# VHH binders against Growth hormone-regulated TBC protein 1 (Grtp1): the designs that were tried, part 36

Target 1, 359 residues: Growth hormone-regulated TBC protein 1 (Grtp1), of Mus musculus (Mouse) (q9d3n8)
Amino acid sequence: MDPAERAQAARARVPRIDPYGFERPEDFDYAAYEEFFSTYLVILTKRAIKWSKLLKGNGGVRKSVTVKRYVRKGIPLEHRARVWMAVSGAQARMDQSPGYYHRLLEGESSSSLDEAIRTDLNRTFPDNVMFRKTADPCLQKTLYNVLLAYGLHNPDVGYCQCCAQKPGSSAGLRSSLTGMNFIAGYLILITKNEEESFWLLDALVGRILPDYYSPAMLGLKTDQEVLAELVRMKLPAVAALMDGHGVLWTLLVSRWFICLFVDILPVETVLRIWDCLFNEGSKIIFRVALTLIKQHQEFILEASSIPDICDKFKQITKGDFVTECHAFMQKIFSEPGSLSMTTITRLRKSCRAALQAQS
Below, E stands for the ipSAE of ESMFold2; O stands for the ipSAE of OpenDDE; V2 stands for 0.75 times the mean of E and O plus 0.25 times the DockQ between their complexes.

## First folded at step 18 (VHH; framework vhh_etentamig_d1)

Design w2 (from t1 with S54T; at its last fold request DockQ between E and O 0.85; V2 from the best seeds 0.88)
Fold by OpenDDE, fold request of step 22:
Parts: C-alpha cells; sequence; structure tokens
Structure w2 (fold): chain B 359 residues (1-359), chain A 121 residues (1-121)
C-alpha cells in the first residue's frame, strides 16, 4: 500500500476528536498515531490486568513499592481518577471535609475573582468539544465551579490580582497565569467529577507544587532556576549555550511548569507524567524537563541565536519521542540519572534566596 | 461476519510444544491488535499474550513469558501462538481475540470456540 493510501486509510479509521474531546490538528499524522496506539494498546492490556488484580486484592490503593512501580508503568484510564485520589491524599482530605466543597460554592465571591475565572474559561481548550458552551454536559461550567471553589479555598492564588494589572503590562505575564485552568481542565476530563477535581487541584497546587500561582510566582521562578542549575550540573554544554546567549530559562520552560506540560506534550504523555507526579511529587517535573533536553541535546546545541533556541525548545516537545509515552516515561527515570529531593530542596532554597535578594 | 477459528490444540506431555493458529475472517485483520486468552476448567479467563497490528510489539503474561511466542501473518490473516516448555498449569481452552479499546479500557472480542490444550504426563 502506498504511504499516501495508508495515511488516508488511517485518517478514515481514527476519529478526528480524540478520546478526551480534543480536535486533532490538520497536520495530524493519523498513520503514526494508529501504529502508536496499537502498540500502546498491548501495553495497556497488561497494565489493566495487573491493576485490576492489585485493586481487587486490597480493596484500595495505598502507597507502596508495588504501587510506585505500577504507577510508573501507567495507570489505566478506568482507574486513573481513583488512583490519583488515593496516592495524592486528595481522597483522605475529601473524606475529612464533608460538604466543604459545596460550602465554598455557596459562599460569596468577589467580582474580580469571577471575572478572572471567566476570562480563563474562554481560553481553556478551545479545541475541545466538551468545553464548548453548548456541550452537554458543559465542562466549562464545571471548570468555573472548580476554579471558583479553589480561588476561595486558597486566597494566596493570584486569581484576584491578575485582574488588577493594567492592559499595558507585558503579554508575557498574562500567558503565565493561564496554567491552573488547564490543569483543572485535565483533572475534570479524567475524574469526570467536579469535587474530585477540586481536591486533586488542591493536592497539586496546595501540597505538591511550590507557590507557582502566587502573585509573585516566586515558586515558579525558583523551580525554573532550579532546572537551570540541574542543567548546569548534568548537561554542561547546554548550560554553556544558554549562558553564552544570555537566554532566560523562563522564556523556554515557564509553560512546562505552570501548565504541568498540558498543551505542551501529547495528552497521554501528560497523563502518564501526572500519574507519577501525584505519586512521587514535583521532582517528576524536573525529570521530564531534563529528559526532553538531554534527548535532544545535540539538536539544541546547533542553535545559533535566542530565537533559534526558543524554536528548538518548542520542537523538542513534539514528535515520536514524546508521543511514545511508555518509552518516554521509561526515559525520565533513567536519562536524568540521580535526582534526589534533597538536591531539589537544597537548590530551591538557594535559588529562592537569590531571587529574593534581587527583588 | 467476523470469524476467529482456533486450531492446533491437543494432548502433550510436560515439556512439550504446540503451535496454535487462529484464522481470522470477516474483518481487516491487519487493522487490529490481537490476543490469546485461555480458560482453564473452573477458572476465569486469563490473558496470555497480545500483539500489535503490525507485529512490531508483543507482550505476555508473566506465567508464560519466555515460553510462549505470539506472532502473526497479516497476509494470511492468521495469528499464531508457539508454546514451548508446556506445563500442567497451561491446560486450558485457548481463544483468539480481537484486542480493542472502549475509550477507557482494553477489551477482548472472542468469536471462536477455542482450541483445547491438555498438558499431562
Amino acid sequence: as target 1 above (359 residues)
Amino acid sequence: EVQLLESGGGLVQPGGSLRLSCAASGFTFSDYAMSWVRQAPGKGPEWVSAISRTGSYTDYADSVKGRFTISRDNSKNTLYLQMNSLRAEDTAVYYCAKLEYTGDRPTFDYRGQGTLVTVSS
């Protein structure tokens, strides 16, 4: 069969809308996807069987060496919400706070919070059919509720302050504020439960991640600097390139962190990352980032300008390497080498102090 | 009509070998990942092995890993299972199944009557 014929045949077999409601782009390689998914389906089959056995045996999911191993190999979609709730501690918090979420929604919200959320809603997954205003059920409404509840729950989240900045402040800061809505959106897609999505968001933003979403975004800036230090340690040639051009890491990787790779990497890859993120914590973000950079080190080192560097960092988030999510996930645990929380914590402390001294 | 016809089963001694075949018809065989599933008397179905549509990727249950080999010939619309070093616990009816995805889980589409494999001294 001619490659063109194969491509056309694949396009006929693979739906334009993916299982999560996203419209595939016009240049989507359906043939490559079909091959990927056929392989991945075999992997998912074994994982499904193993998870089923695990879940039946203990009546629940508890953190263990076995669970860690299984999570790294992927959580089947049918169990993903349940496992995320369990390993993140979100379930326990939900169980300890009956009616809390609903009480939040019954509370009074500021006009500024409401406006900020509504602005974000309009920007959240325009290519997803389930987030359309006309969708039934309308996930945009769900997203509004989750974000509202969380904004009320955690006032340190800069939803309110972003509204006060005058239209003239640099386009760059606006793009950074849009990470939480994307995260919440994916949580909603996976849990199909508004309250669970809230508690998982609480787990991520409130416990797993530093203060990424504070008005000062100090936690986000810190972790970007931590990545820079890790790159200096593990990929000195790349670090030298960055330093030589004076490129700011925030220009390259800010969205990786603030969006937790949503809309940066393929959906399934992001979900696999999140499997580990909920179970093992924020170190997973660094492993992913380092793996992307390391895998494409030679390609990155060919850059001759800041725009070229930026373009290359965008390109490394695309292609077969990131689409093959199972192989990718194996790489994030091997390619970066050792990455202890002790090291990350130390670097966070030093980088944060340096940032504060500059302010 | 979708048909899956299993063959190649029989009586073998422990340590023996068998090769199972599954003839597929009524659908585009090369478009589907395929699986072998077995069911022993009094037990539920057990997944044995799976193979991607092109045969580029295979996987096995831990119980058969290293002993069984799944393969396919898309030109012949045939799925195979080479079983080596057979054990008494491998005694079961073996089924060929289409491997599909419902959107949240893998599923097996069984259409055949299966083929009986008996491992006994």
Scores: ipSAE 0.930, ipTM 0.981, lowest interface PAE 0.4, mean pLDDT 94
Fold by ESMFold2, fold request of step 22:
Structure w2 (fold): chain B 359 residues (1-359), chain A 121 residues (1-121)
Amino acid sequence: as target 1 above (359 residues)
Amino acid sequence: EVQLLESGGGLVQPGGSLRLSCAASGFTFSDYAMSWVRQAPGKGPEWVSAISRTGSYTDYADSVKGRFTISRDNSKNTLYLQMNSLRAEDTAVYYCAKLEYTGDRPTFDYRGQGTLVTVSS
């Protein structure tokens, strides 16, 4: 069969809407996806069987060496919400807080918070059939509620600070919301549960990624410098290239960190990363980033200018290396080597001090 | 319209071998991943093995890994299961299935009456 006939046949078999509600783009390679998914379906079948047995014998999922191993191999979509809730601590928080989420929704919001959220609703996942205003149900209201409740729950994110500092302006709130609306949107798509999405967002913003979404975003800026230090330790030729051109790591990787790879990597890969993120914490982000850079080291080293480096960093998030999510996830646990939270904490302290010295 | 016809079952001694076949029709066999599922007497269905559409990737339940080999011949629309070192707990009716992903999970589409494998002394 020639390529055009194979593409037409695959288009008839592969749904135009993916399992998460996203329309595939006009240039989507249906034949390549079908090849990938046929292999992945065998993997998913074994994972489904293994997880079904694991979940049958307990009163709930809890962290353990066994659960970590299973999570790294992938959580089946039918169990993803349950496992994320359990391993992140979000389930325990929700169980301890009956009625709390709904009481937040009945509280008063500021006009600037309300406006910032509503302005972004139409821009969040326009290619997702469940987020369109014509959908029934439409997930825009669900997204609004989760973001509103979180802003009221955690006044240290930019919502309340922007209202106090610059009443009537939504510009600062939109900067704080960059990435958070996409993250909450994914949580809603996976959990199909408004309150669970709120508690998972709290696990990410309040515990796993401290100070990423505050007005100064100091945690985010620190972690981008931590990546720079890890590259110096593990990939010195790349570090030398960056230093030689004076490139700012924020320019290259900011969206990787603030959006947790949403709209950067393929959705199946993002979800596999998030499986591990909820269980093992923020070190996963560094493992993903280091793996992308290491795999494409020779390609990156060909760069001759800052714009060329930027273009190469966009390109390394494409292709079969990241599309084949099971193999990709195996590599994030082997190629970077050892990387502990103790190491991350030490580097965060050093990098924060270095950022402050630049002031 | 999917039709799957299992064959090759029978009575074997522990430690013996058997090769199952599944003739497929009613769909383009080479475009789909396939699976073997078995059902022991008085028990629910148990996944055994699966194979990608080209045969490039295979995997097995832990209980049969190392003893069973799944394969396919797309030119003959046929799925195979080579079963070696058979044990009493392998006694079951074996079904082949078209492997699909429906909603949020893998599903098995099978139509045949299966083929009985009995392992006993």
Scores: ipSAE 0.842, ipTM 0.954, lowest interface PAE 0.6, mean pLDDT 88
ESMFold2, look of step 18: ipSAE 0.832; ipTM 0.955
ESMFold2 (binder alone), look of step 18: mean pLDDT 83; pTM 0.831
OpenDDE, look of step 18: ipSAE 0.917; ipTM 0.977
ESMFold2, look of step 20: ipSAE 0.829; ipTM 0.950
ESMFold2 (binder alone), look of step 20: mean pLDDT 83; pTM 0.828
OpenDDE, look of step 20: ipSAE 0.897; ipTM 0.968
ESMFold2, fold request of step 22: ipSAE 0.840, 0.834; ipTM 0.955, 0.953
ESMFold2 (binder alone), fold request of step 22: mean pLDDT 83, 83, 83; pTM 0.835, 0.835, 0.832
OpenDDE, fold request of step 22: ipSAE 0.922, 0.928; ipTM 0.977, 0.981

Design w3 (from t1 with G103A; at its last look DockQ between E and O 0.88; V2 from the best seeds 0.85)
Fold by ESMFold2, look of step 18:
Structure w3 (fold): chain B 359 residues (1-359), chain A 121 residues (1-121)
Amino acid sequence: as target 1 above (359 residues)
Amino acid sequence: EVQLLESGGGLVQPGGSLRLSCAASGFTFSDYAMSWVRQAPGKGPEWVSAISRSGSYTDYADSVKGRFTISRDNSKNTLYLQMNSLRAEDTAVYYCAKLEYTADRPTFDYRGQGTLVTVSS
């Protein structure tokens, strides 16, 4: 069959709306997707079987070497919310805090917090049928509630809205909430539960990635410099290119870190990364970033200017390497080599000190 | 109407081999991933193996990995299972299934009566 006939046949078999509610783009390659998904369906079948056996007769999932191994191979969509809640500590926090989320929703927000959230609602996932105002139910209200509760829960973010620096300034808070709106949106899509989404957001923002969303964003800035140091250690040719052009890493990777790859990598790949992020913590972000850079090292090294480097860093987040999520996730645990939390903690300390000495 | 006709079962001694076949009709066989599922007497169904639509990717239950080989011939609309080093616990009715994804999980579409494999001496 010629390519056009193959594309038409694939369009008839593949739904226009993906399992997460996202419309496929006009130029979506339905035939390529069918081939990818046929392979992935075999992988999903074994995953479902193994997880069904693991979960048989047990009411909860505990962190263990076995669970870590299974999580790295992927969590079935039907169990993802339950497993995320268990391995992140979010379930325990929720169980220890009866009524707390609902009491936050009864509280009064500042007008600047409310405005920032409402602005972000209009921009969050316009291509998702469940986030449109015409949807029934519409997830915008759910998203509003989760973001409101989180802003009230975490004064560092809400403090920025409460005139910590200047009453009229919403730029810093909006930037923080912009990342959180995408994160919370994915959490809502997976959990279908406001309170669980709130506690998972707290696990990420409050514990796994501390100081990312404060007004100074020192944790985020620190981790971008940690990536720069890891590239110097592991990918010296790339580091030499960056040094030669005087590149600012925040120009290249800021959205990778602040949005946890949402809207950067394909949905299924992002969810696989988050599977590991909830279980193993922030080192997963560095493994993903290093794998993207290492796989495309020769392509990146062809760059001749800072704009060219920026364009290449956008391009390396697209294509089959990241769309084939099972193979991609296998590579994040082999390609970077050894990478311990001890190493990351040491680098964070030195990079943070250097950043604070600058200002 | 989808039809799946399993064959090749029989009585075999431990350590022996069998090759199962599944003739498919009523659908475009080459468009679908396929699976083998087995059911021992008095037990629930157990996934055995699956293969992508082109045959480029295969996987197996841990209990049979290294002993069984799934394959397909799309020109003959036929799925195969080569079973080596058979053990008593492999005794079951073996079913050919069309592999699909429904809602949030894989599903097996069985249509045939299966083929009985008995491993005993």
Scores: ipSAE 0.769, ipTM 0.944, lowest interface PAE 0.7, mean pLDDT 88
Fold by OpenDDE, look of step 18:
Structure w3 (fold): chain B 359 residues (1-359), chain A 121 residues (1-121)
Amino acid sequence: as target 1 above (359 residues)
Amino acid sequence: EVQLLESGGGLVQPGGSLRLSCAASGFTFSDYAMSWVRQAPGKGPEWVSAISRSGSYTDYADSVKGRFTISRDNSKNTLYLQMNSLRAEDTAVYYCAKLEYTADRPTFDYRGQGTLVTVSS
């Protein structure tokens, strides 16, 4: 068959809407996807069997060497919500706070919070059929509730403070809010449960990613600097390039971090990343970033200007390397080498101190 | 109509070898990943092996890994399972199954009548 014929045939077989409700782009390579998915399906089969056995034998999912190994190899979609709830501690918090979520929703919200959330709803996943206003059920409503509840739960997050601060700080706040709605959206897609989505969001924003979504975004800024240091340590040529051009890492990776790779990487790849993120914590974000950079080091080093560097960093988030989620995940655990939480914690401390000294 | 016809089963001594075949018809064989599953007397079905549509990727249950080899010939619409170093616990009816992804999990919706493999001294 002619490559064109193959492409056409694949397009006829693969639905335009993916299993998560997203419309595939016009330039989507259906043939490549079919090949990928055929392979991945074989992998998923074994994982499904292994997870089923694990979940039947134990009254609950507990962190263990076995669970860690299984999570790195992927959580089947049917078990993903349950496992996320368990390994993140979200289930325990939910169980300890009966009715808390509903009480939050019964409370009075500020007009400013409401407006901010509604603004974000309209721009959250316009290419997802489940988030359309006409969808039934309408996940946009669910998203509103989750974000409202969380805004009330954690007033230190940017949704609540948009009301109090001066006109000039509005741009940074808007950017921080844009990441949370995407994260919440994916949580809703996976859990299909409004309250569980809230508690998982609490796990991510409140515990795993401290201070990412505050008005000052100090935690986010810190972690970007941490990445810069890690790149300096592990990829000195890339570091030299960045330093030579005076490029700010925030221009390249801010969206990676604040969105937890949502809308940056393919959906399946993001979910695999999140599997590990919930289980192992924020170090996974650095592993992912370092792997992307390392894999495309030669390509990046060809850059001759800041715009060129920016473009290359966009390009490295596309293609077969990131689509092949299983191979990609194997790479994030091998390519960066050793990356301990001790190292990350040390770097966070030093980078944060440096940032505070500059303010 | 989707048809899967398994063959090659029989009686074999421990340590022996068998090669199973599955003839597929009624669908485009080369478009689908395929699997072998088995069911022993008094036990539930057990997944044995799977192969991608092109044959480029294979996987196995831990119980058969290193002993069994799954392969396919898309030009002949045939799936194979080479079974070496057979054990008594391998005794089962073996089924060829079409591997699909439905309801958020892999499924084996289409399978043949099966072929009996008996490993006994």
Scores: ipSAE 0.897, ipTM 0.967, lowest interface PAE 0.5, mean pLDDT 93
ESMFold2 (binder alone), look of step 18: mean pLDDT 82; pTM 0.820

Design w4 (from t1 with Y57W; at its last look DockQ between E and O 0.88; V2 from the best seeds 0.81)
Fold by OpenDDE, look of step 18:
Structure w4 (fold): chain B 359 residues (1-359), chain A 121 residues (1-121)
Amino acid sequence: as target 1 above (359 residues)
Amino acid sequence: EVQLLESGGGLVQPGGSLRLSCAASGFTFSDYAMSWVRQAPGKGPEWVSAISRSGSWTDYADSVKGRFTISRDNSKNTLYLQMNSLRAEDTAVYYCAKLEYTGDRPTFDYRGQGTLVTVSS
């Protein structure tokens, strides 16, 4: 079969809308996807059987060596929400706070919070049919409720404050503040439950991640500097390139971190990352970033200017390497080498102190 | 009409070998991942092995790993299962199945009559 014929045949077999409601782009390689999925389906089959056995035998999912191993190999979609709720502690918090979510929604919200959320709703997944205003059920409404509840739950989250900044503040800060809506959107897609999505959001933003979404975004800035240090340690040539050009890491990786790779990497890959993120914590973000950089080190080192570096960092988030989610996840646990929470914690402390000293 | 015809089953002694075949028709065989499923008397269906559409990836249940080998010939629309070091617990009716994804979990479409494998001394 001619490559063109194969491509056409694949396009006829693969729906334009993916299982999560996203419209595939016009330049989508249907043939490559079909091949990938065929392979991945084999992997998913064994994983589904293994998880089913695990979940039937035990009254609940508890953190264990076995669970860690299984999570790294992927959580089947049918069990993903349940496992996320369990390993993140979100289920326990929900169970301890009956009616809390609903009480939040019954409360009075500020006009500023409402406006900020509504503004973000219009920008959240325009290519997803489930988030359209005309969708039934309308996930945009669900997203509004989750974000509203969380804004009320955690006032320290700069969701409201980002709206108060005068129109002249740099387009870059606005884009960074919009990461939470994307995260919440994915949570809704997976849980199909408004309250569970709220509690998982609380787990991510409130416990797993440092103050990424505070007005000062000090936790986010810190972790970007931590990545810079890790790159210096593990990928000295890349570090030298960055230093030589005076490149700020925030220009390259801010969206990676604040969006937790949503809209950066393929949906399935992001979900696999999140599987591990909920179970193992924020170190996973660094592993992913380091793996992307390491895999494309030679390509990055060819850069001759800041714009070129920026372009290359965009390109490394695309292609077969990131689409093949299972192989990718194997790489994030091998390529960066040792990455202990002790090391991360130490680096966070030092980087944070340095940032505070500069302010 | 989708047809799956299993063959190659029979009586074998423990430690023996068998090769199962599945002839597929009524669909584009090369477009689908395939699987073997077995059902022992008094037990539910058990997944045995799966293979990608090109044959580049294979996987096995832990109970058969290292003993069974799944393969396919897309030019002949045929799926194979080489079974070595057979055990009494391998006794079952073996079915060939199309491997599909319904959006949340893998599913097996097996329509054949299966082939009986009996491992007994």
Scores: ipSAE 0.764, ipTM 0.922, lowest interface PAE 0.7, mean pLDDT 93
Fold by ESMFold2, look of step 18:
Structure w4 (fold): chain B 359 residues (1-359), chain A 121 residues (1-121)
Amino acid sequence: as target 1 above (359 residues)
Amino acid sequence: EVQLLESGGGLVQPGGSLRLSCAASGFTFSDYAMSWVRQAPGKGPEWVSAISRSGSWTDYADSVKGRFTISRDNSKNTLYLQMNSLRAEDTAVYYCAKLEYTGDRPTFDYRGQGTLVTVSS
């Protein structure tokens, strides 16, 4: 069968709406997807068998060397919410806090908080059938509740500051179509549980990603500089290119960090990254970033200007390397080399100090 | 109508070998990942092996890895399972299945009657 007939046949077999509710674009390569998913389905079959035995034999999910290995090989979708809740500590927090989430929903929001959330709702996942106003049920209300509760729960989050923020302020409090709304949306799609989504969001924003979503976003800016230092240590040719052009890393990688790769990498790959992120913490973000840069080093080094560097950094998040999520995840644990939390913590301290001295 | 016809089973001594075949018809065989599943007397079904549509990727249950080899011939619409170093615990009815993803998990579409493999002294 010729390529055009194969593509048409694949289009007839592969649903236009993916398993997460996202409509595939008109230029989606259905034939390539079928090849990828046929291989991935064999992988998923063995993972499902292995996880079923683990979950029966253990009686529950607890952090261990065995669970870490299983998580790195992928959590089956049918178990993902349960495993995320367990390994992140979100289950323990929820169990210790009966009724707390619902009491937050009884709280009154400011007009600026309500407006910011509703603006995010209108822009979150327009290509997802479950977030359309015509859906039954429509997940926009669920997303509103999770974001409202979290804004009330964590006053240090820069989500439309309830006391100091003036109407129409230019503060970076609300992320337009990015940030917490995209993260919460994915959590809702995977867990199908409003309260669990809240506690998983708390695990990410409150513990794993320190100060990413505060008004100054100092943790986010710090980690972008930490990446710059890691590139200097591990990929000196790329660092020389960046230094030669005077490029700001925030221009290149801001959305990678603040959105945890949502709408940057394919959904299956994002979920595999999040599997490890909930279990192993923020080191995973650096492993992913370094792997993307290292794999495409020669391509990046072809750049001749800052706009060209920016374009290259957008392009390296696409293509077979990131679409083939199982192979990609294997690479993030081998290609960056050694990367300890001790090293990251020391770099965070020095980079944070340098950023604060500049302000 | 999808049809899967298993064959090649029989009585064999421990340590022996058998080759199972599965003849597929009623669908484009080369478009689908395939699997072998077995069911021993008095036990639930057990996954044995799977192979991608092109044959480029295979995997096995831990209990059979190193002893069994899955393969396919897309020109003959046939799935195979080469079974070596057979043990008494391999005694089961072996089913050929079309591998699917249904809801949030992999599922097996059993179409045939299976083929009985008996390993005994």
Scores: ipSAE 0.798, ipTM 0.942, lowest interface PAE 0.7, mean pLDDT 88
ESMFold2 (binder alone), look of step 18: mean pLDDT 83; pTM 0.823

